# VH-VL binders against b7j9k3: the designs that were tried, part 27

Target 1, 255 residues: b7j9k3
Amino acid sequence: MTTEPGDRAWVLHHYPYGDTSLIVELFTRTQGRLGVLAKGARRARSALARIEAGRPLWVRWLGRGELPVLAQAEELGPFLPLNPLQNLSLFYVNELLLRLTQRRDPFPDLFQVYEETIDALCSEPGEGWYLRRFERRLLENLGWAPDLAHCAECGRSPDAASSEHWLYQAAHGVFCRAHAPDAAVAIEAAALVWLRGAMQTRSMPVWNSSLRRCLEQELLVHLGGRPLESRRLLTAYLRRTQPAMTIQKREEHSE
Short names: E, the ipSAE of ESMFold2; O, the ipSAE of OpenDDE; V2, 0.75 times the mean of E and O plus 0.25 times the DockQ between their complexes.

## First folded at step 10 (VH-VL; framework fv_tislelizumab)

Design g1 (at its last look DockQ between E and O 0.55; V2 from the best seeds 0.00; counts 0 for: pae E 2.02 > 2)
Fold by ESMFold2, look of step 10:
Structure g1 (fold): chain C 255 residues (1-255), chain A 121 residues (1-121), chain B 107 residues (1-107)
Amino acid sequence: as target 1 above (255 residues)
Amino acid sequence: QVQLQESGPGLVKPSETLSLTCTVSGGSISSYYVHWIRQPPGKGLEWIGVIYYSGSTNYNPSLKSRVTISKDTSKNQVSLKLSSVTAADTAVYYCARVSYRGSYLEYFDYWGQGTTVTVSS
Amino acid sequence: DIVMTQSPDSLAVSLGERATINCKSSQYVSDYVAWYQQKPGQPPKLLINDASNRATGVPDRFSGSGYGTDFTLTISSLQAEDVAVYYCQQYWSTPYTFGQGTKLEIK
């Protein structure tokens, strides 16, 4: 049997297997997503660290097969308490990876984005810009992100200083007003420029709702039309806790 | 206080062009997404199209070959033209607004009173 | 085009009782759904946006819920002024489409 070198990983999901074991989906720095068998992980005296989502681990596994055995799991750093919104956001990010990536398909840039997303999620109030950045970077790493720099028909570029709106069609890209396809939705030129940049901010972009719609439509193409349970739960939580603030803020900026 | 008011002919002959105007008062049309929506007698609502504050338009594909929405910012007006009308185009025609609120979503928070158009020879 | 199908087509409810109107989309629309009230001889009035957010000035007795394809509008205690036709509308993708309407009457 060969052994793999140790690797930094995050738990995306786990569930019980037999009486004392877990099947664990890991996102690893060097190997991408791995499913592993954590033998005896549910025993009180397990040699493995506690296996939970949102905990960074140093892992080592044995075997080349479909479900290698988790040989070592050491917790890297302290438990970070997450409120319900933060947990739902983490569940969402994890479900995206589980649904859209293949096991043993490395994405080192996406792994870095995932860690930055968890850090931002822990530090930022409410649903934030980091979910939109993660969605876009996921699509880019998987090769599904359309060119947002040029109209798909004529090559004209959006200008962040322009008040002109563009049209977004999932799987097909963006279009200027002269070339709009029938089944597209509006998006701000500034939002398109933001999606092509570093996607960093102190607060949620004012055009977040149109960003959400466009990115969700793009992801849904690749989800086979099957929406994420985590998205439903996250949306339900946000609507229950913040609807009055959101609607008043939107109307205050009326022009 | 911002107000929307539709105006135009109440009767239009078949095959002619229906021309309606939405006049905005108490505010600037350049601040709004203006939509046109129609409702045939005793029936539901049909979205016709939109003109964005940038001047871009998007139309219902069922009407796209016959419809033009335009604006005149100096007169604070949005116009609807529908060519080659038939009896099926008989309806109450509404203009409705979507105000800029930091994001653009197409639910209509204010409607004009509507204008009835009958297509009859 | 996304078809929005309301049920029932008409509904009679006693004053003070709960009224529930359902709307189902033919495709996933996330929570990009609005509800409108249209009283006789008047234009539609926005009640709910984003499936569950009450518009400014709408009484607390109106509430919306739903996600994905299944949505509801609830009037918790019917009042005489609530006699109207109610429409759902999706703004997930163009063309933006409305349900066929539900006529609400006093039983």
Scores: ipSAE 0.585, ipTM 0.811, lowest interface PAE 2.0, mean pLDDT 85
Fold by OpenDDE, look of step 10:
Structure g1 (fold): chain C 255 residues (1-255), chain A 121 residues (1-121), chain B 107 residues (1-107)
Amino acid sequence: as target 1 above (255 residues)
Amino acid sequence: QVQLQESGPGLVKPSETLSLTCTVSGGSISSYYVHWIRQPPGKGLEWIGVIYYSGSTNYNPSLKSRVTISKDTSKNQVSLKLSSVTAADTAVYYCARVSYRGSYLEYFDYWGQGTTVTVSS
Amino acid sequence: DIVMTQSPDSLAVSLGERATINCKSSQYVSDYVAWYQQKPGQPPKLLINDASNRATGVPDRFSGSGYGTDFTLTISSLQAEDVAVYYCQQYWSTPYTFGQGTKLEIK
């Protein structure tokens, strides 16, 4: 059996399989989400015992089936201890991939965004813009992102130079004020322009609430109305550590 | 301290247009969302609509065809117009806003005292 | 529209005892829920925002909890001044909607 040439990968999740093995969900550059069987990984002296989320690996696997056997796993960088907020953020991003992607469907662009998100998560803990970026890029790569450049009814485009508010509706996109749907989230035109762009710079703090709501609603549609546990936990943590008043004060100073 | 005060006629005839004004003191309406909410006698609360700091508006679909919200920044006032009123429009009308500038969290921590509007012939 | 359903419609609690009011949304609303207290002849007063954040000036005996579809307002030790009607509200999506209200009285 010829070994595959190998790939850069991140561990999304692992769970026990039998007495000595693990099933490991990987996110790889060239194969997308990949499930592998790590034989003997639960043994005390296993070289595979270091399989953990949050670190990049070089992996090789054997077989073409749904669960090929993990043949090699090498660490490509040091393990960085994450604080609780960082861990919850990583857990959230990983759960999105696990719930919304199919195995063996590669997304090289999304893989890069994933790595950039992890970097941002480590360097700017507590910020939300990189999560919004990841959420939008995920939707785009999956072909589910609604058009943010045109009113779904009349085709008018949001102008970043205007302070006009638009209305976002999950699964339908954006609407100008003249064509407001029954259920929507208000969002500033400039925020829409940011969201449909490259998102190389952080969003304005004042947009955070609207961006969060819009993307959460959009993702919920594709999650079949079943919310993520990771998001619940992350939200609970943020409530304890960052009171709403603090968030609101930050928004006030951003004007 | 920010204060909101509703004003307008307490009595409106059926089929006429209800006109109310919300005067805001201690803060600028150009930096906040101002909402209108009403409460029929002995009943719960109903959201009517909002005007954002940009001047854009959003209305309850149940009232959309009859409601217009506007603002005069020079007077720091927000106006509500409700056309073709019926007895069902009898209520206490409130204007309300959130305390934080530019907030997209649309709960209400500042309220006017409310103004009673009765629709009767 | 998202329907907010409170329970019970009315509640009588002895002074110093715990009062619990529940609110259920017809669909997922995350933590975008507020609670209000309204006394006769007065506008509603904000107690809780974001499901569990106590508003400024609100006594510690008031607390909010919940996420998704089930929310709870708790008064740990009822005081005489707490007699009022309480409302929950969602601001997840327009139109913003309120619960039908819960009348709290002293037993």
Scores: ipSAE 0.885, ipTM 0.936, lowest interface PAE 0.6, mean pLDDT 92
ESMFold2 (binder alone), look of step 10: mean pLDDT 89; pTM 0.921

Design g2 (at its last look DockQ between E and O 0.46; V2 from the best seeds 0.67)
Fold by OpenDDE, look of step 10:
Structure g2 (fold): chain C 255 residues (1-255), chain A 121 residues (1-121), chain B 107 residues (1-107)
Amino acid sequence: as target 1 above (255 residues)
Amino acid sequence: QVQLQESGPGLVKPSETLSLTCTVSGGSISDYYVHWIRQPPGKGLEWIGVIYYSGSTNYNPSLKSRVTISKDTSKNQVSLKLSSVTAADTAVYYCARVDSRGSYLEAFDIWGQGTTVTVSS
Amino acid sequence: DIVMTQSPDSLAVSLGERATINCKSSQYVSDYVAWYQQKPGQPPKLLINDASNRATGVPDRFSGSGYGTDFTLTISSLQAEDVAVYYCQQYWSTPYTFGQGTKLEIK
């Protein structure tokens, strides 16, 4: 069996296979999502026992089949313990990749965005802008992102300076107020400009609800109308620990 | 304390235009989304439309062809016009706000007392 | 339009007992649901937003739960002043829509 060249990878998920093995879902730089068989990983003191989500690895695998055998897994950095919110956020991002990407379809740009998202998740816990960024980049890489630069009817472009609100409709894109569809989410023009840009800066808090709804609705279309469990859990956690009224007070003081 | 108050004629003839005003006190309409909601006698609530802090509007498709919402920032007032009224438009009309300064509050936290409009010959 | 369906249409509960009102949406609406209380001759009053967040000044006996399509308003111990019509509402997508209302009375 020919050993494939090594690749940088993140663990998205793993589950038991037989008595002693794991199937591990990896997100790799050059191969995209990759499923591997980690033989003996469930044995006591296995060198492969350190396979966990949220840690970057250097991996090598044997074989060209659907589930090649994991030959090597080396840690590329220290394990950072995540709090419950961070863990749920990671779980959400990973579930998006698991549900929406195909194996052996590389997305080098998205891989970079994924790493940046993990970094932001660790450095700015509780923020949502980097999740919105990841959601948009995921849609773009998959070729599913709607055009946010033009009204789907008349071709008019949102102008951030106008501060006007546009209407977002999943699977269709954006509409100016003159061509508002029957069902939509209102979103400020400046938010659309942010969302179609590099998204290197934090979004304005006033956009959070609109951005969340727009992207959730868009993703839901591609999820076949089956929402993510991770999102439900994340939302439940936020309700318990960060009530909306408390968030409003914080936002008023931060502006 | 922020307060909303609806005003306008209590009686409108069929085919005429219903005109209402929502006056906001204790706060600036530039910070809020102002919505119009109506309630026919003994019935539930129907969303009419909204004007955002930007001045942009969005209407219920069922009423879109007949509804116009506008605002006067200098007077801190929002207006509702509903053309070609019929008996079906008889209702208590409410204006309500959503505080746009918050990122998560999209519900109507402050309501006017409502104004009754009867469409009759 | 998204249809919000409440159950029951009317409810009679003894003082001090738990009251439960359900609301079902015709499609997924995440947690973008509010609950209102309306007494005769008064406008609706916000009780709950984002499905489970209690509005300012609302007593602790009121609570909301749910996600996706099924939502619940609970009054843990009914008081005399709680006699009213209750409405759920979605703000997931325009047009915003309300449930048909639930009339709560004392048994």
Scores: ipSAE 0.895, ipTM 0.941, lowest interface PAE 0.6, mean pLDDT 93
Fold by ESMFold2, look of step 10:
Structure g2 (fold): chain C 255 residues (1-255), chain A 121 residues (1-121), chain B 107 residues (1-107)
Amino acid sequence: as target 1 above (255 residues)
Amino acid sequence: QVQLQESGPGLVKPSETLSLTCTVSGGSISDYYVHWIRQPPGKGLEWIGVIYYSGSTNYNPSLKSRVTISKDTSKNQVSLKLSSVTAADTAVYYCARVDSRGSYLEAFDIWGQGTTVTVSS
Amino acid sequence: DIVMTQSPDSLAVSLGERATINCKSSQYVSDYVAWYQQKPGQPPKLLINDASNRATGVPDRFSGSGYGTDFTLTISSLQAEDVAVYYCQQYWSTPYTFGQGTKLEIK
């Protein structure tokens, strides 16, 4: 009995191909993003597991070319049906990978973060801290995350206990108030410290709006100024369905 | 019930310093970003700058060398100083609030009534 | 600086008809756009934030849309009290900038 290689993967997206087949974009543990041809996957009695975005699979493929054939696909774990908001959030996370990674470029740390993000997305109904963490970890894995530990001009470090606001300039990093550049936006020192850490807040922090803007600006640099359709759709959905905004007080600080 | 009210001299001589105060009632400036915006007669709006709840500031680069925004939390007030004024600084000056506890950013949901400042000899 | 360009500069619309005001940014601003109404002798009043979120107390006939660089304010059925100048504003990056204004009048 010959041991056949396999890999853990997630479906990022798929496209119809011919009458009965799909082209599938997978995010695999060992090979990174991989495009495959899923022959006969649209037949009612396909031997392949159902191919859906956000479905974890054990996969095996044949060929070394640009579009190998998907030889085996088995679903791992139970199917988790997603509500519309969860689906839009998943679409966003998947579009980030599709736009910003290259096929056959492994990112094992990012793969782990992706799985943690999907788990958090399924257990929380709204846009939350886990999307900010995914955005930051993606930038880190791709080598695009700015240094948030030091002012880009003087090397001074933000202090989480300080109530001070810092200035964020995409592609250039962070600046203390003494070295504010033009065309920057404010961000709380605590938010910068959070981005350097484990990012394990279970509810959105009071500085979330600052985080969203800064991370979106940074991602846009690497998207070549071409916005994400998924972000537009997710944002439109949130505006249409959000309850009345909750007013919260910021945490008291010594300065 | 939050209200903002600007106060200060209506007439300022060229080269002097314009000084305005924004007094907040029905709320605490510790929860707000407070912005200054001006509108020359018959013209559009120009953002001057902001003071965050932390006391940090950010200014329009076109005015940065001449502007200082500060706050006094004990008086629930924010002040604007604009030095070396000219006739081009004649405008209605508004203070405006962003509630930093909300989910949106620098959209100004409460404005003062404005105070007219004329720079003339 | 991000330039916000409104069109048209002025607009006359019959009572009960739809009014549409456009705003285009010179750069991508995501949905960080607000709309304000200003009547003579009054401060601006926030109508819309985040491109499409109606502010508290704003009538349902006001709506906003757009993302990226192109934004629209719509008044679905014009009322007499809607005669004003309307401004868009971006808050994507400093300096925060406003459009030049659109004067809305009854036809």
Scores: ipSAE 0.694, ipTM 0.834, lowest interface PAE 1.3, mean pLDDT 86
ESMFold2 (binder alone), look of step 10: mean pLDDT 92; pTM 0.946
ESMFold2, look of step 12: ipSAE 0.636; ipTM 0.819
ESMFold2 (binder alone), look of step 12: mean pLDDT 92; pTM 0.945
OpenDDE, look of step 12: ipSAE 0.833; ipTM 0.913

Design g3 (at its last look DockQ between E and O 0.52; V2 from the best seeds 0.70)
Fold by ESMFold2, look of step 10:
Structure g3 (fold): chain C 255 residues (1-255), chain A 121 residues (1-121), chain B 107 residues (1-107)
Amino acid sequence: as target 1 above (255 residues)
Amino acid sequence: QVQLQESGPGLVKPSETLSLTCTVSGGSISDYYVHWIRQPPGKGLEWIGVIYYSGSTNYNPSLKSRVTISKDTSKNQVSLKLSSVTAADTAVYYCARVDYRGSYLEYFDYWGQGTTVTVSS
Amino acid sequence: DIVMTQSPDSLAVSLGERATINCKSSQWVSDYVAWYQQKPGQPPKLLINDASNRATGVPDRFSGSGYGTDFTLTISSLQAEDVAVYYCQQYWSTPYTFGQGTKLEIK
């Protein structure tokens, strides 16, 4: 059986296979997504590290077929339990990758963004700027991000210092006030500039509902009309805990 | 508390231009997105269009060729003009607002009382 | 245009009983749905935004649910003052559209 060199990876998803094994979807630094068979991983005496999302692994696999065997899995960091919101956010990020990328299609820049997103998710409370940044960077890496620098009709550029409102149309880009298309939604010029830049918390709140709407529309174009289960669950969870999140949201949006 | 009041002629002849005004009191028109929505007798609601804080507009495609929404900040007013009216334009016309500093989404937390417009010869 | 279809068109419910009104969108609208109450001679009044968030001052007996294309307004214990026409509205994309209305009456 052909052995690959070891690689850094994250678990996106796993499911049972037979009585003692798992099929595992990995996101690897060098190979992109990879499905592997983790033989005996459900046994109490397994030599493989526990297969969980949110923990980096060093992995090796055997075989070049459609389902290579996971030969080695070693933890690269401690197991830290995530709170429910952090878990749902991780599930969302992982589902985006599972739905929108292909196996064995490397995206080294996206891999770096994924790791940065996990770091931010673990250190920041609640649904935050890092999800909007991940969504945008995912679209960019896959070649689906529209040009946000110029009105699609006249070429004008949005400026964060301007109080202008722009129109966003999924799959078609952005339009200045003079060129509003029929099926579009309003977005602040500052949000468009934020999406073009480094997307750091200090420049724009990431839970802006119009920004969230625009990114969700863009992603849905590529999901083939099948929306994400993780998004539904995350939304339902936030509804149940809304009083704590509402205080923060109201204060930041009141300006 | 901000209040919205629609005004204009109650009767308009076919083919003429309907002209309505929404006057804002208790606040500045520059703090809101102002929408126009209409309701034909015994029927549901139809969104006509919006004027944003910036002065930009967006219109329902079904009415876009006939509608103009504008504002006059010195009078604290938003105007609706609908040209080439027919009997189908008979409705109660409402102005409504969205506070762009709270939720930046188009659900309408305040409505004017409405003004009835009849298109008849 | 996204069509919002309410069911039923008319509903009669006994005082103190549960009333349920459904709204289905022709396209995905996520949770960008609002519900309004309208009494004769009055403008609509916002009840629910973002599918499930009660607006300020709306009694607890009103609740909303749904995500995607299927939405529900529930009145858990009908009061006499709840007799009205109810509308759902999407704000996922322009043009923003309303359901045809559901008339709620006392049995």
Scores: ipSAE 0.612, ipTM 0.804, lowest interface PAE 1.7, mean pLDDT 84
Fold by OpenDDE, look of step 10:
Structure g3 (fold): chain C 255 residues (1-255), chain A 121 residues (1-121), chain B 107 residues (1-107)
Amino acid sequence: as target 1 above (255 residues)
Amino acid sequence: QVQLQESGPGLVKPSETLSLTCTVSGGSISDYYVHWIRQPPGKGLEWIGVIYYSGSTNYNPSLKSRVTISKDTSKNQVSLKLSSVTAADTAVYYCARVDYRGSYLEYFDYWGQGTTVTVSS
Amino acid sequence: DIVMTQSPDSLAVSLGERATINCKSSQWVSDYVAWYQQKPGQPPKLLINDASNRATGVPDRFSGSGYGTDFTLTISSLQAEDVAVYYCQQYWSTPYTFGQGTKLEIK
């Protein structure tokens, strides 16, 4: 059996297989989501016993089947302990990939976004903009992202300078107020401009609720109406730790 | 202290236009979402529509063709117009706002006392 | 429209006892649910937002729970001043909709 040349990978999830093995779901740069069989990984002295989410690996595998055998796994960085919020955020991002991507479908750009998201959740815990960025990029890479540049009815474009509110509808995109659909989420024009852009900078805090709700609704469509447990847990945690009494001033939005 | 107060005619004839004003004190309407909600006698609550801090509006589809919400920032007032009224439009009308204390989620933490509007010939 | 259905329509509870009101949405609404108390001749008063967050000034005997489609308002120990009509509301999507209301009385 010839080994593949290897790839950079992140562990998304693993579960027991037999008495001594694990099935490991990896997100790789060149192969996309990859399921591998880690033989003997459950043994006490196994070199493969340190397979954990949130740590980058160099991996090699044997075979081209549905579950190739993991031949090598090398850690590419130190283990960083994550706090509960970071762990929940990682869990959420990983579940999105597990639920919405297919194996052996590479997304090199999304892989980069994934790594940037991990970096951001480690350096800026409690922020949400990088999760919104990941959600949007995931939808774009999968070809499911609605057009945010034009009203779905008249083709008018959101103008950030106008400070208008637009109406977002999952699976359909955005609508100007003149063409409001029956069901929608209000979102400021500037937020739409941010969301359809490169998203290299954090979003305005005042947009957080709108962005979160819009993307949650969009993802729910593609999840077949079956929400993620990770999102429920993350939402519950955020509500406990970030009380609604935080004062947001309109002046901050105008900057 | 933030206060909202609805005002307008208590009696409107059928087919005429209902006009109400919500006067806000203790805060600028340019910083908030202001909603209109009504409650028919002995019944539940119905959302009419909203004007966002940007001045953009959104209406209940069931009333969209008849409803106009606008604001006058100089007076710190929000207006509701409902055209072609019928007996079914008899209700207590409330204006309500969402505090921007951390979110613009559309639950209503400040309410006016409401104004009763009766549609009758 | 998203339909919010409360149960029961009316409830009689003894002083000091627990009162429970349920609200079911016709579709998924995450935690975007609020609860209101309305007394005769008064506007609704916000009790709970985000399904479980108690609003400022609301007694700790009031609590909210739920996520997705099933929500519950609980009064742990009913007081005389709690006699009112209670409403749930979703703000997941326009048009924003309310439950039909639950009338709470003292037994």
Scores: ipSAE 0.912, ipTM 0.951, lowest interface PAE 0.5, mean pLDDT 93
ESMFold2 (binder alone), look of step 10: mean pLDDT 89; pTM 0.925

